VHH binders against Uncharacterized protein MJ0448. Designs and how they scored, part 20

Target 1, 256 residues: Uncharacterized protein MJ0448, of Methanocaldococcus jannaschii (q57890)
Amino acid sequence: MIKILVDNTAYKKFFAQHGFSALIEINNKRILFDAGQNSITLRENLRLFNEKEGFDYIVLSHGHYDHCDGLKYVIENDLINGKVIAHKDAFLDKYAGNRYIGIDEEIKEYLLKKADLEIIEEPYKIDKDIIVSGYVPREYEYEMEEFQCIKDGKRVKDEVNDDMFLIAKGILITGCSHSGIINVVEYGKKLSEIKGVLGGFHLVGVSDNYLNRIVDYFKSQDFWIMPMHCTGFKALTKLSQLNNFVYGHVGKIIGI
Below, E stands for the ipSAE of ESMFold2; O stands for the ipSAE of OpenDDE; V2 stands for 0.75 times the mean of E and O plus 0.25 times the DockQ between their complexes.

## First folded at step 12 (VHH; framework vhh_7pa5_2)

Design r4 (from q4 with T101D; at its last look DockQ between E and O 0.93; V2 from the best seeds 0.00; counts 0 for: pae E 2.2 > 2)
Fold by OpenDDE, look of step 12:
Structure r4 (fold): chain B 256 residues (1-256), chain A 120 residues (1-120)
Amino acid sequence: as target 1 above (256 residues)
Amino acid sequence: QVQLVESGGGMVQPGGSLRLSCAASGFEFDDYRMSWVRRAPGKGPEWVSVISWSGGSTSYADSVEGRFTISRDNAKNTLYLQMNSLKPEDTALYYCARDEDWYESGFDYWGQGTQVTVSS
């Protein structure tokens, strides 16, 4: 099953936060996909789900604070039982304009020096049913904000090459889809059969033309979608009109 | 209840220095990113600086880079802004803000602000 732990929308007593995290339980494995923005939200929502155990795998979709800094709680409570999977670029200092939006330095230090860190760029199979994407090819045109990062001591454009997703038994879980949601899904299709897509679709601030293209794209798909997090209200409104739309929020449990 | 109380503002001459403090209470201070924001007369709010929860990561607006230093003491639930080489254009009401959504410039809590005036 998949439990939504962190999202911009919460159900009932669950805590909402700008960010994303999901717990995936499958084949006797516990996988934490992202960790949200901070300890309190992740902690409280785990508590509310009555989740007390650690994680066999931690998968970071990309190196933004609203997906990683919640690891503070995981680290401080020794809940990492296995590997942390991330792209190398997730550890770059990242910026939106002049605002630092990368992972907290203390988190980076721990992951790099103490964690069993698996750096990947190619697809990584956890088992026969679980795969982490690695780098997502950008074969389709997409819209994204301009980000910056520090690379080789220089501030350069950040293409967010560290953007990754995870597939568990045909359910595609994406953090922000900075690669473009169509690129994410189409690459996912090459890795596995896709039965559903959930997570951040990163459609905030996109053009109407692009949004319409995305809507048309998903209208023609035979899997369900659960846009969350950075999808945006405008996009959610349009996507919610599709018959394959599923409302997602913190507290949601999805069967696998 | 969440509270942010700024202090340390005042009037200084150009080239002078001030150190602002923000006392935080009512929440887990060390779980949140914190920012300084300022509003000059007749202008909209301007983001000044942000610091990650541990204090290990910081950034600044171009206008203050190299002159201002943001820091925090999580044990004291306090945010700081060391302002050096102050300029008249730094004159503003300075706010401490709890940082939640960087993209939408979303600060869920603000203090009342402390006035900084740089004038000859």
Scores: ipSAE 0.905, ipTM 0.949, lowest interface PAE 0.5, mean pLDDT 96
Fold by ESMFold2, look of step 12:
Structure r4 (fold): chain B 256 residues (1-256), chain A 120 residues (1-120)
Amino acid sequence: as target 1 above (256 residues)
Amino acid sequence: QVQLVESGGGMVQPGGSLRLSCAASGFEFDDYRMSWVRRAPGKGPEWVSVISWSGGSTSYADSVEGRFTISRDNAKNTLYLQMNSLKPEDTALYYCARDEDWYESGFDYWGQGTQVTVSS
């Protein structure tokens, strides 16, 4: 089962928030993929799903606050039962313009000093049915926001090399796809058969030409898509016309 | 109901200092990023500074970096902005804002603002 815990859109009694989180439960493993941006939203949506248990794995799609700072709830309630999986660049100080958008320092310190942290760059298998991508090769042209980070004391362009996805029994879960959604999907195909793709496609603010290319790409695919979070309303209006589109929101449950 | 109330504004000479406060109520203050935003006469809003929920991560607009310090006291539900070495161009109405989305919506709740005027 995959449960959408945090997204910019919520159905019925659930709470919406800018951010992303999904719970994957398979083979007696509980995996939290991202945690949203704060404790209250993650806590309340877990409560509404009647989810009380801790997590055997936590996977960070990348080091932005709207994917990681909900870990405040997880840490304060001792809900980490095993490993936290991330790319090393997730812990860099990250900026959009001058605005800090990285992980909160207290969370970062906990993960680096107290957690059972698994730093990866290559594909990592949690289970025969579950793989975390590691670094996503940028083989296809894409559009990305101008992010910055601090590396070795210097402010440099942030290519978000920490952008990662997870595949569970052929369902690809992505946080924001800062690697470019085509790069995410094409690399995912090298790792597993793909039956569906869900999460943030980060198409808000992209050019019309790029958006049309994305729509054409997904029109030709034989898997379903559930774009959420940072995908953007304009992109959703176009993608929703595809026969393989699925409406996504907090409260959605996907069978595996 | 979410409420943000700024205070501490006033008139100061160039080179002077002021400390702004923002009293927060109606929400779990220590669960949210907070920002200061200012609006100079005849201009739109300008983001000034942001602070993470714990207070451990901060950043500033280029125009104020090195002169302004954002801080918070989560036990008192209060956000602060220490403004040093004030310049005439810092004259503005200063707002405390709850930071939500760095890209689109920016700030979902605002205070009423406190006026800072820097002149001889």
Scores: ipSAE 0.627, ipTM 0.859, lowest interface PAE 2.2, mean pLDDT 93
ESMFold2 (binder alone), look of step 12: mean pLDDT 83; pTM 0.837

Design r5 (from q4 with G55S T58I; at its last look DockQ between E and O 0.87; V2 from the best seeds 0.00; counts 0 for: pae E 2.3 > 2)
Fold by OpenDDE, look of step 12:
Structure r5 (fold): chain B 256 residues (1-256), chain A 120 residues (1-120)
Amino acid sequence: as target 1 above (256 residues)
Amino acid sequence: QVQLVESGGGMVQPGGSLRLSCAASGFEFDDYRMSWVRRAPGKGPEWVSVISWSSGSISYADSVEGRFTISRDNAKNTLYLQMNSLKPEDTALYYCARDETWYESGFDYWGQGTQVTVSS
């Protein structure tokens, strides 16, 4: 099953936060996909789900704070039982304008020095049913907010090459889809049969034309979608009109 | 209840210094990034600086880089902003803000602000 742990929208007693995290339980494995932006939201929502155990895998979709800094709780409570999977660029200092939006430095330090860190760029199979994407090819045009990062001591444009997703038994989980949601899904299709897509679609601030393209794209798909997090209200409104739309929020449980 | 109370503002001459403080209460202070935001007369809010929960990650607006220093004392639930080499254009109401969303400059809680006036 998949439990939504962190999202901008929460159901009832659960806590909402800008960010994303999901717990994936499959084949006797516990996978934490992202961790939200701070300890308290992740902690409380785990508590509310009555989740007490550690994680066999932690998968970071990309190196933004609203997906990673919640690891503070995980680290401080020794809940990492296995591997942390991330792209190398997730550890770059990242900025939106001049505002640092990368992973907290202490978290970076821990992951790099103490965790069993698996850096990947190619697809990584956890088992027969679980695969982490690695780098997502950008074959389709997409719109993205401009980010910057420090690379080789210089501030440069950040293409967010560290953007990754996970597929568990045909369910594609994406953190923010900085690669473009169409690129994410189409690459996902090459890795596995896709039955559903959930997570951040990163459609905030996109043009109407692009949004319409995305809507048309998903209208033609035979899987369900559960846009969350950075999808944006405007995009959610339009996507919610599709027959394959599923409302997602913290507290949601998806069977797999 | 969440509370943020700024202090330390005042009037100084150009080139002067001030140190702002923000006393936080009602939440787990060390679980949040904290920011300073200012609003000058006739202008919209301007982000000034942010510091992560562990103080390990810090950034500044270009306009204050090299002059301002953000810091925090988690044991005291206090956020600080050391402002050096102050300029007239730094005149503003300075807010302490709990950092919730960097998108669209979203902060879930703000203080009442402390006035900083830089004038000869």
Scores: ipSAE 0.751, ipTM 0.898, lowest interface PAE 0.7, mean pLDDT 95
Fold by ESMFold2, look of step 12:
Structure r5 (fold): chain B 256 residues (1-256), chain A 120 residues (1-120)
Amino acid sequence: as target 1 above (256 residues)
Amino acid sequence: QVQLVESGGGMVQPGGSLRLSCAASGFEFDDYRMSWVRRAPGKGPEWVSVISWSSGSISYADSVEGRFTISRDNAKNTLYLQMNSLKPEDTALYYCARDETWYESGFDYWGQGTQVTVSS
């Protein structure tokens, strides 16, 4: 079972916030994939789902604040029962232009110093039905917002090599797909059969040509898509015309 | 209801200093990233600085780095901007803003602004 905990859109009495988070409950494991941007949104949406237990795994899709800083709630309430899985670049200081967009330093220090942190680069199998991608190869052209990070004291281009997804029983869950959504899906196909793809496709601000190529790509796929978060309204209007489109929001529950 | 009230603006000579304050209410201040944004006469809005909820992560626009310091006091629900070595180009209406996302407008709530005027 997959529950959408944080997204820019919410249904019923759930709370919306810029960010992403999903709870995966499968094979007696509770996995938190991203944590959104802040404590109050994550806390209240968990409460509305009557979700009170801690997490056996936390997976960070990448090191941006709108995916990680909701961990403030998780950490302060001692809800980490096991491992935190991330790529090492998640912990770089990250920028969009001059604006800092990385993980809050206090959270970053906790994860690096206190958490049972599993740094991965290659696919990581949580169990027979659950795999975290690790680094996503960039085999297909894609459009990416210009990001920067600090490496060795210098500001350099950030390729967001820490961008990762999780597959649970054929359902691919992605935070923002900064690797390019086609790269994410095509790599996912090498790791598992794909029955559905949900999360952020990061199509806000992309060219019309690229957006049309994404729409054509998904038109030919034999799985459902639930684009959310950073996908953007313009992209959603086009993707919603596809037969395999599913509307996503906070409060959504996907059975598996 | 979310409220952000800026204060501390005024008239100052070049090279002078001012400290701006922003009183926040109606939301859990210590859960939010906060920014200063300014609007100079005849220009559009310019992002100035951002600070994370814990104060652990801070950044500045190139035009003010080294001269301005953003800070916050979560116990007082207050955001600050210490402005040193002020230049005529810093003349603007300064806004306190709740920082939501880095793309497009990026801010979900704004104050009314406080005027800073730097002139000889």
Scores: ipSAE 0.617, ipTM 0.865, lowest interface PAE 2.3, mean pLDDT 94
ESMFold2 (binder alone), look of step 12: mean pLDDT 81; pTM 0.809

Design r6 (from q4 with S54N G55S; at its last look DockQ between E and O 0.01; V2 from the best seeds 0.00; counts 0 for: pae E 20.8 > 2, unsure alone 64.999 < 65, placed apart)
Fold by OpenDDE, look of step 12:
Structure r6 (fold): chain B 256 residues (1-256), chain A 120 residues (1-120)
Amino acid sequence: as target 1 above (256 residues)
Amino acid sequence: QVQLVESGGGMVQPGGSLRLSCAASGFEFDDYRMSWVRRAPGKGPEWVSVISWNSGSTSYADSVEGRFTISRDNAKNTLYLQMNSLKPEDTALYYCARDETWYESGFDYWGQGTQVTVSS
């Protein structure tokens, strides 16, 4: 099953926060996909789900604070039982304008020095049913807000090459889809049969034309979608009109 | 309830220094990023600096980089802003803000602000 742990929308007593995290339980494995942006949200929502155990895998979709800094709770409570999977670029200093939006330096330090860290760029199979994407090819045009990072001592445009997703038994879980949601899904299709897509679609601030393209794209798909997090209200409003739309929020449980 | 109370503002001459403090209460201080934001007369709010939940990550607006230093003491639930080499253009009401998000909703709680005036 998949439990939504962190999202911008919460159900009832659950805590909402800008960010994303999901717990995936499958084949006797516990996988934490992202961790939200702080410890309290993740902690409380785990508590509310009555989740007490550690994680066999931690998968970071990308190196933004609202997906990683919740690891504070995980680290402080020694809940990492296995591997942390991330892209190398997740550890770059990242900025939105002048605002640092990368992973907290102390978290970076821990992951790099103490964790069993698996750096990947190619697809990584956890088992027969679980695969982490690695780098997502950008074959389709997409819109993304401008980010910057420090690379080789220079501030440069950040293409967010560290953007990754996970597929568990045909359910594609994406953090922000900085690669473009169409690129994410189409690449996912090459890795596995897809029966559902959930997570951040990163459609905040996109043009109407692009949004319409996305809507048309998903209208033609035979899997269900559960846009969350950075999808944006405008996009959610339009996507919610599709027959394959599923409302997602913290507290949601998806069977797999 | 969440409360943020700024202090340390005042009037200084150009080139002078001030240290602002922000006392936080009503929430787990060390679980949140904190920012300083300022608003100069006749201008909109300007982000100044941010610090992560544990002093490990900081960033600054270009206008204050190298002059200002943000820090925090989680044991005291206090945020600080050391301001050196102050300029007249630094004159503003300085707010302490809990920094939860970026883009659509940057800050969810603000203090009342402390006035900083840099003038000859």
Scores: ipSAE 0.012, ipTM 0.237, lowest interface PAE 8.7, mean pLDDT 93
Fold by ESMFold2, look of step 12:
Structure r6 (fold): chain B 256 residues (1-256), chain A 120 residues (1-120)
Amino acid sequence: as target 1 above (256 residues)
Amino acid sequence: QVQLVESGGGMVQPGGSLRLSCAASGFEFDDYRMSWVRRAPGKGPEWVSVISWNSGSTSYADSVEGRFTISRDNAKNTLYLQMNSLKPEDTALYYCARDETWYESGFDYWGQGTQVTVSS
């Protein structure tokens, strides 16, 4: 099962919030992929799903607040039963212009000092059916929002090298695809057969030329897509015209 | 965790009847359209019937209309399919499914199924 816990769109009784989170349950493992941006939304949506148990794994797609800061709830309620998986750059101080957009400092301190933290760069298998990508090679041209981070005491361009995805039984789950969604999917194909792609495609604010290329790319694919979160309304209006489009929202349950 | 558990299948002669049940848990049953879907040997899934969240609307595949009746009891989180005048062509694994009402091609969750076999 995959349950969408946090997204910008919610179905009926669920709560919407800018951010992303999904619960994956397969092979007797409970995996939390991202945690959204705040405790209240994550807590209430978990309650509405009647999800009370902790998580065997937590996977951070990248170190932005709208994917990580819901971990405050998880930490304060002792819901981490196993490993937290992330790229090392998730813990850099991150900025969009003058605005801090990285992980909350208290959460970062807990993860670095107290959690069973598994830092990865290469693909990591949780199980025969579950792979976390690690670093996503940037082999295809893509458009990226301008971000900055602090590295060795100085402000530099943040390429978001910590952007990664998870594949569970052929379903690719991505937080924001800051590596470029084509790079995400093409690398995913090298790791597994792909039957579906869900999450944030980060197409808000991209050029028309790039958006048309993305639409054409997905038109030719034999798997379904469920773009959410940071994909953006303009991109959704075009992607929803594709035969393989699936509407995503908080409350959605995907069978696997 | 969403669970859909079908029951009530079995062997029956042509012209006979069966009543299928589906126990639902792990979600707000009253918020969803529910469907029955069947899979005959060697074939893909075939939609059978759908019922709205409040039972105000029902619909059936042409192959079963007039013979099958879908119903639900929201107080018990249970979906039913009354199957009358059964034919050998109705032989299939019958699934209870949570219906994706906003796109025409899919179901987001279904159970393990219950076998219905119609033969003489």
Scores: ipSAE 0.000, ipTM 0.100, lowest interface PAE 20.8, mean pLDDT 89
ESMFold2 (binder alone), look of step 12: mean pLDDT 79; pTM 0.809

## First folded at step 13 (VHH; framework vhh_7pa5_2)

Design s1 (from q4 with R33K; at its last look DockQ between E and O 0.01; V2 from the best seeds 0.00; counts 0 for: pae E 24.7 > 2, placed apart)
Fold by ESMFold2, look of step 13:
Structure s1 (fold): chain B 256 residues (1-256), chain A 120 residues (1-120)
Amino acid sequence: as target 1 above (256 residues)
Amino acid sequence: QVQLVESGGGMVQPGGSLRLSCAASGFEFDDYKMSWVRRAPGKGPEWVSVISWSGGSTSYADSVEGRFTISRDNAKNTLYLQMNSLKPEDTALYYCARDETWYESGFDYWGQGTQVTVSS
């Protein structure tokens, strides 16, 4: 099963918050893909799902606070039973303009010093049905928000090379697709079958021309899409008219 | 866009053999079950055979069991139907079809078909 734990939209009793998190249960493994931005939302939505157990794997889609800082709950309650998988650039100090948007320093310190951290750049198989992408090649043109990071004491452009997705039995799960959603999906097709794509497509603030290209791209695809989180309202109004659109929200359960 | 193009049809005498091909493009061929379906003159579609995405399992309609063999070459994105011991009753337009596990209809894309005519 896949359960949506954190998203900007919530169904009925669940709590909404800016961020993303999904729980994947397959082959007797419990995988947390991102953790949202704070302890309270993650805790309460897990409680409402009656999810009490820890996680065998934690996968960080990239090193932004709204995907990682809910790990405070996970850490403080000893819920990490195995590996944390991330790209090394997830731990850079990251900025949007003057605002820090990276992982909280206390969480970063715990992950780097105490967690069983698996740093990847290449595709990584957790199981025969579960693969984490690693670095996403940028073969197709895309629009990206302007981000910065600190490298070697110097503020430089952040290409978000740490952007990663997970495929579980043909369902592609992405945090924000800072690599460009077409790059994410096309690379995913090289790694596995694709039956559905869910998560953040990061289409907030993109040009109309790029947005129309994304809509045309997905119109021709034979898998379902569940755009959430950072996809943006304007993009959702257009994508929701496609025959393969699925409405996503906290509380959603996807069978796999 | 998804495209399925059948070929290899023609006229053949009873007892003869024919091999149909279906070239697939616009999708990851090895992620889907594939089927052959035929339409005889004046009749509706009749399912002929299906093959799993890996090629590991196959099934056949009773009317063709033991005479037809479905196969696939995932490296070449091609589906095949080997048709042996052909009978006049096998005369039909043969379609390659993609099985869509997401939709309840069973098949979501079809080719244009290739004509097989079995006649003395």
Scores: ipSAE 0.000, ipTM 0.073, lowest interface PAE 24.7, mean pLDDT 89
Fold by OpenDDE, look of step 13:
Structure s1 (fold): chain B 256 residues (1-256), chain A 120 residues (1-120)
Amino acid sequence: as target 1 above (256 residues)
Amino acid sequence: QVQLVESGGGMVQPGGSLRLSCAASGFEFDDYKMSWVRRAPGKGPEWVSVISWSGGSTSYADSVEGRFTISRDNAKNTLYLQMNSLKPEDTALYYCARDETWYESGFDYWGQGTQVTVSS
């Protein structure tokens, strides 16, 4: 099953936060996909789900704080039982304008020095049913905010090459989809059959034309979608009109 | 109840220094990013600096980079802003803000502010 742990929308008793995290339990494996932006939301929602055990795998979709800094809780409570999977660029200093939006340095330090860190760029199979994408090819046009990162001591444009997703038994889980949601899904299709897509679609601030293209794209798909996190209200409004739309929120449990 | 109380403001001459403090209460301080924001007369709010929950990550507006230093003491639930080489253009009401997002509007709580005036 998949439990939504962190999202911008919460149901009933659960806590909402700008960010994303999901717990995937499949084949006797516990996978934490992202961790939200701070410890309190992750901690409380785990508590509310009555989740007490650690994680066999931690997968970071990309190196932004609202997906990673919740690892504070995980680290401080020794809940990492296995591998941390991330792209190499997730550890770059990242900026939106002058604001640092990368992973907290203490978390980065821990992951790099103490965790069983698996750096990937190519698809990584956890088992026969679970695969982490690695780098997502950019075959289709997409719109994205301008980010910067530090590479080789220089501030450069950040293409967010560290953007990754996970597929568990045909369910594609994406953190923010900086690669473009069409690129994410189409690449996912090459890796596995896709039955559903959930997570942040990163459609905030996109043009109307692009949004319409995305809507049309999903209208023609045979899988369900559960846009959350950074999808944005305008996009959610349009996507919610599709018959394959599923409402997602913290506290949601998806059978798998 | 979440509370943020700024202090340490005052009047200084150009080139002078001030150290602002923000006392936080009513929430788990070390779980949140914290920012300083300032509002100069006749201007909108300007983001000044942000610090991660651990203090391990910081960033600054271009206008204050190299002159201001943000820090925090989680044991004391206190945020700090060391301001050196102050300029007249730094004159503003300085707010402590709990930071939820990297957007300038991504603050869910603000203090009442402390006035900083830089003049000869």
Scores: ipSAE 0.635, ipTM 0.850, lowest interface PAE 0.8, mean pLDDT 94
ESMFold2 (binder alone), look of step 13: mean pLDDT 82; pTM 0.820

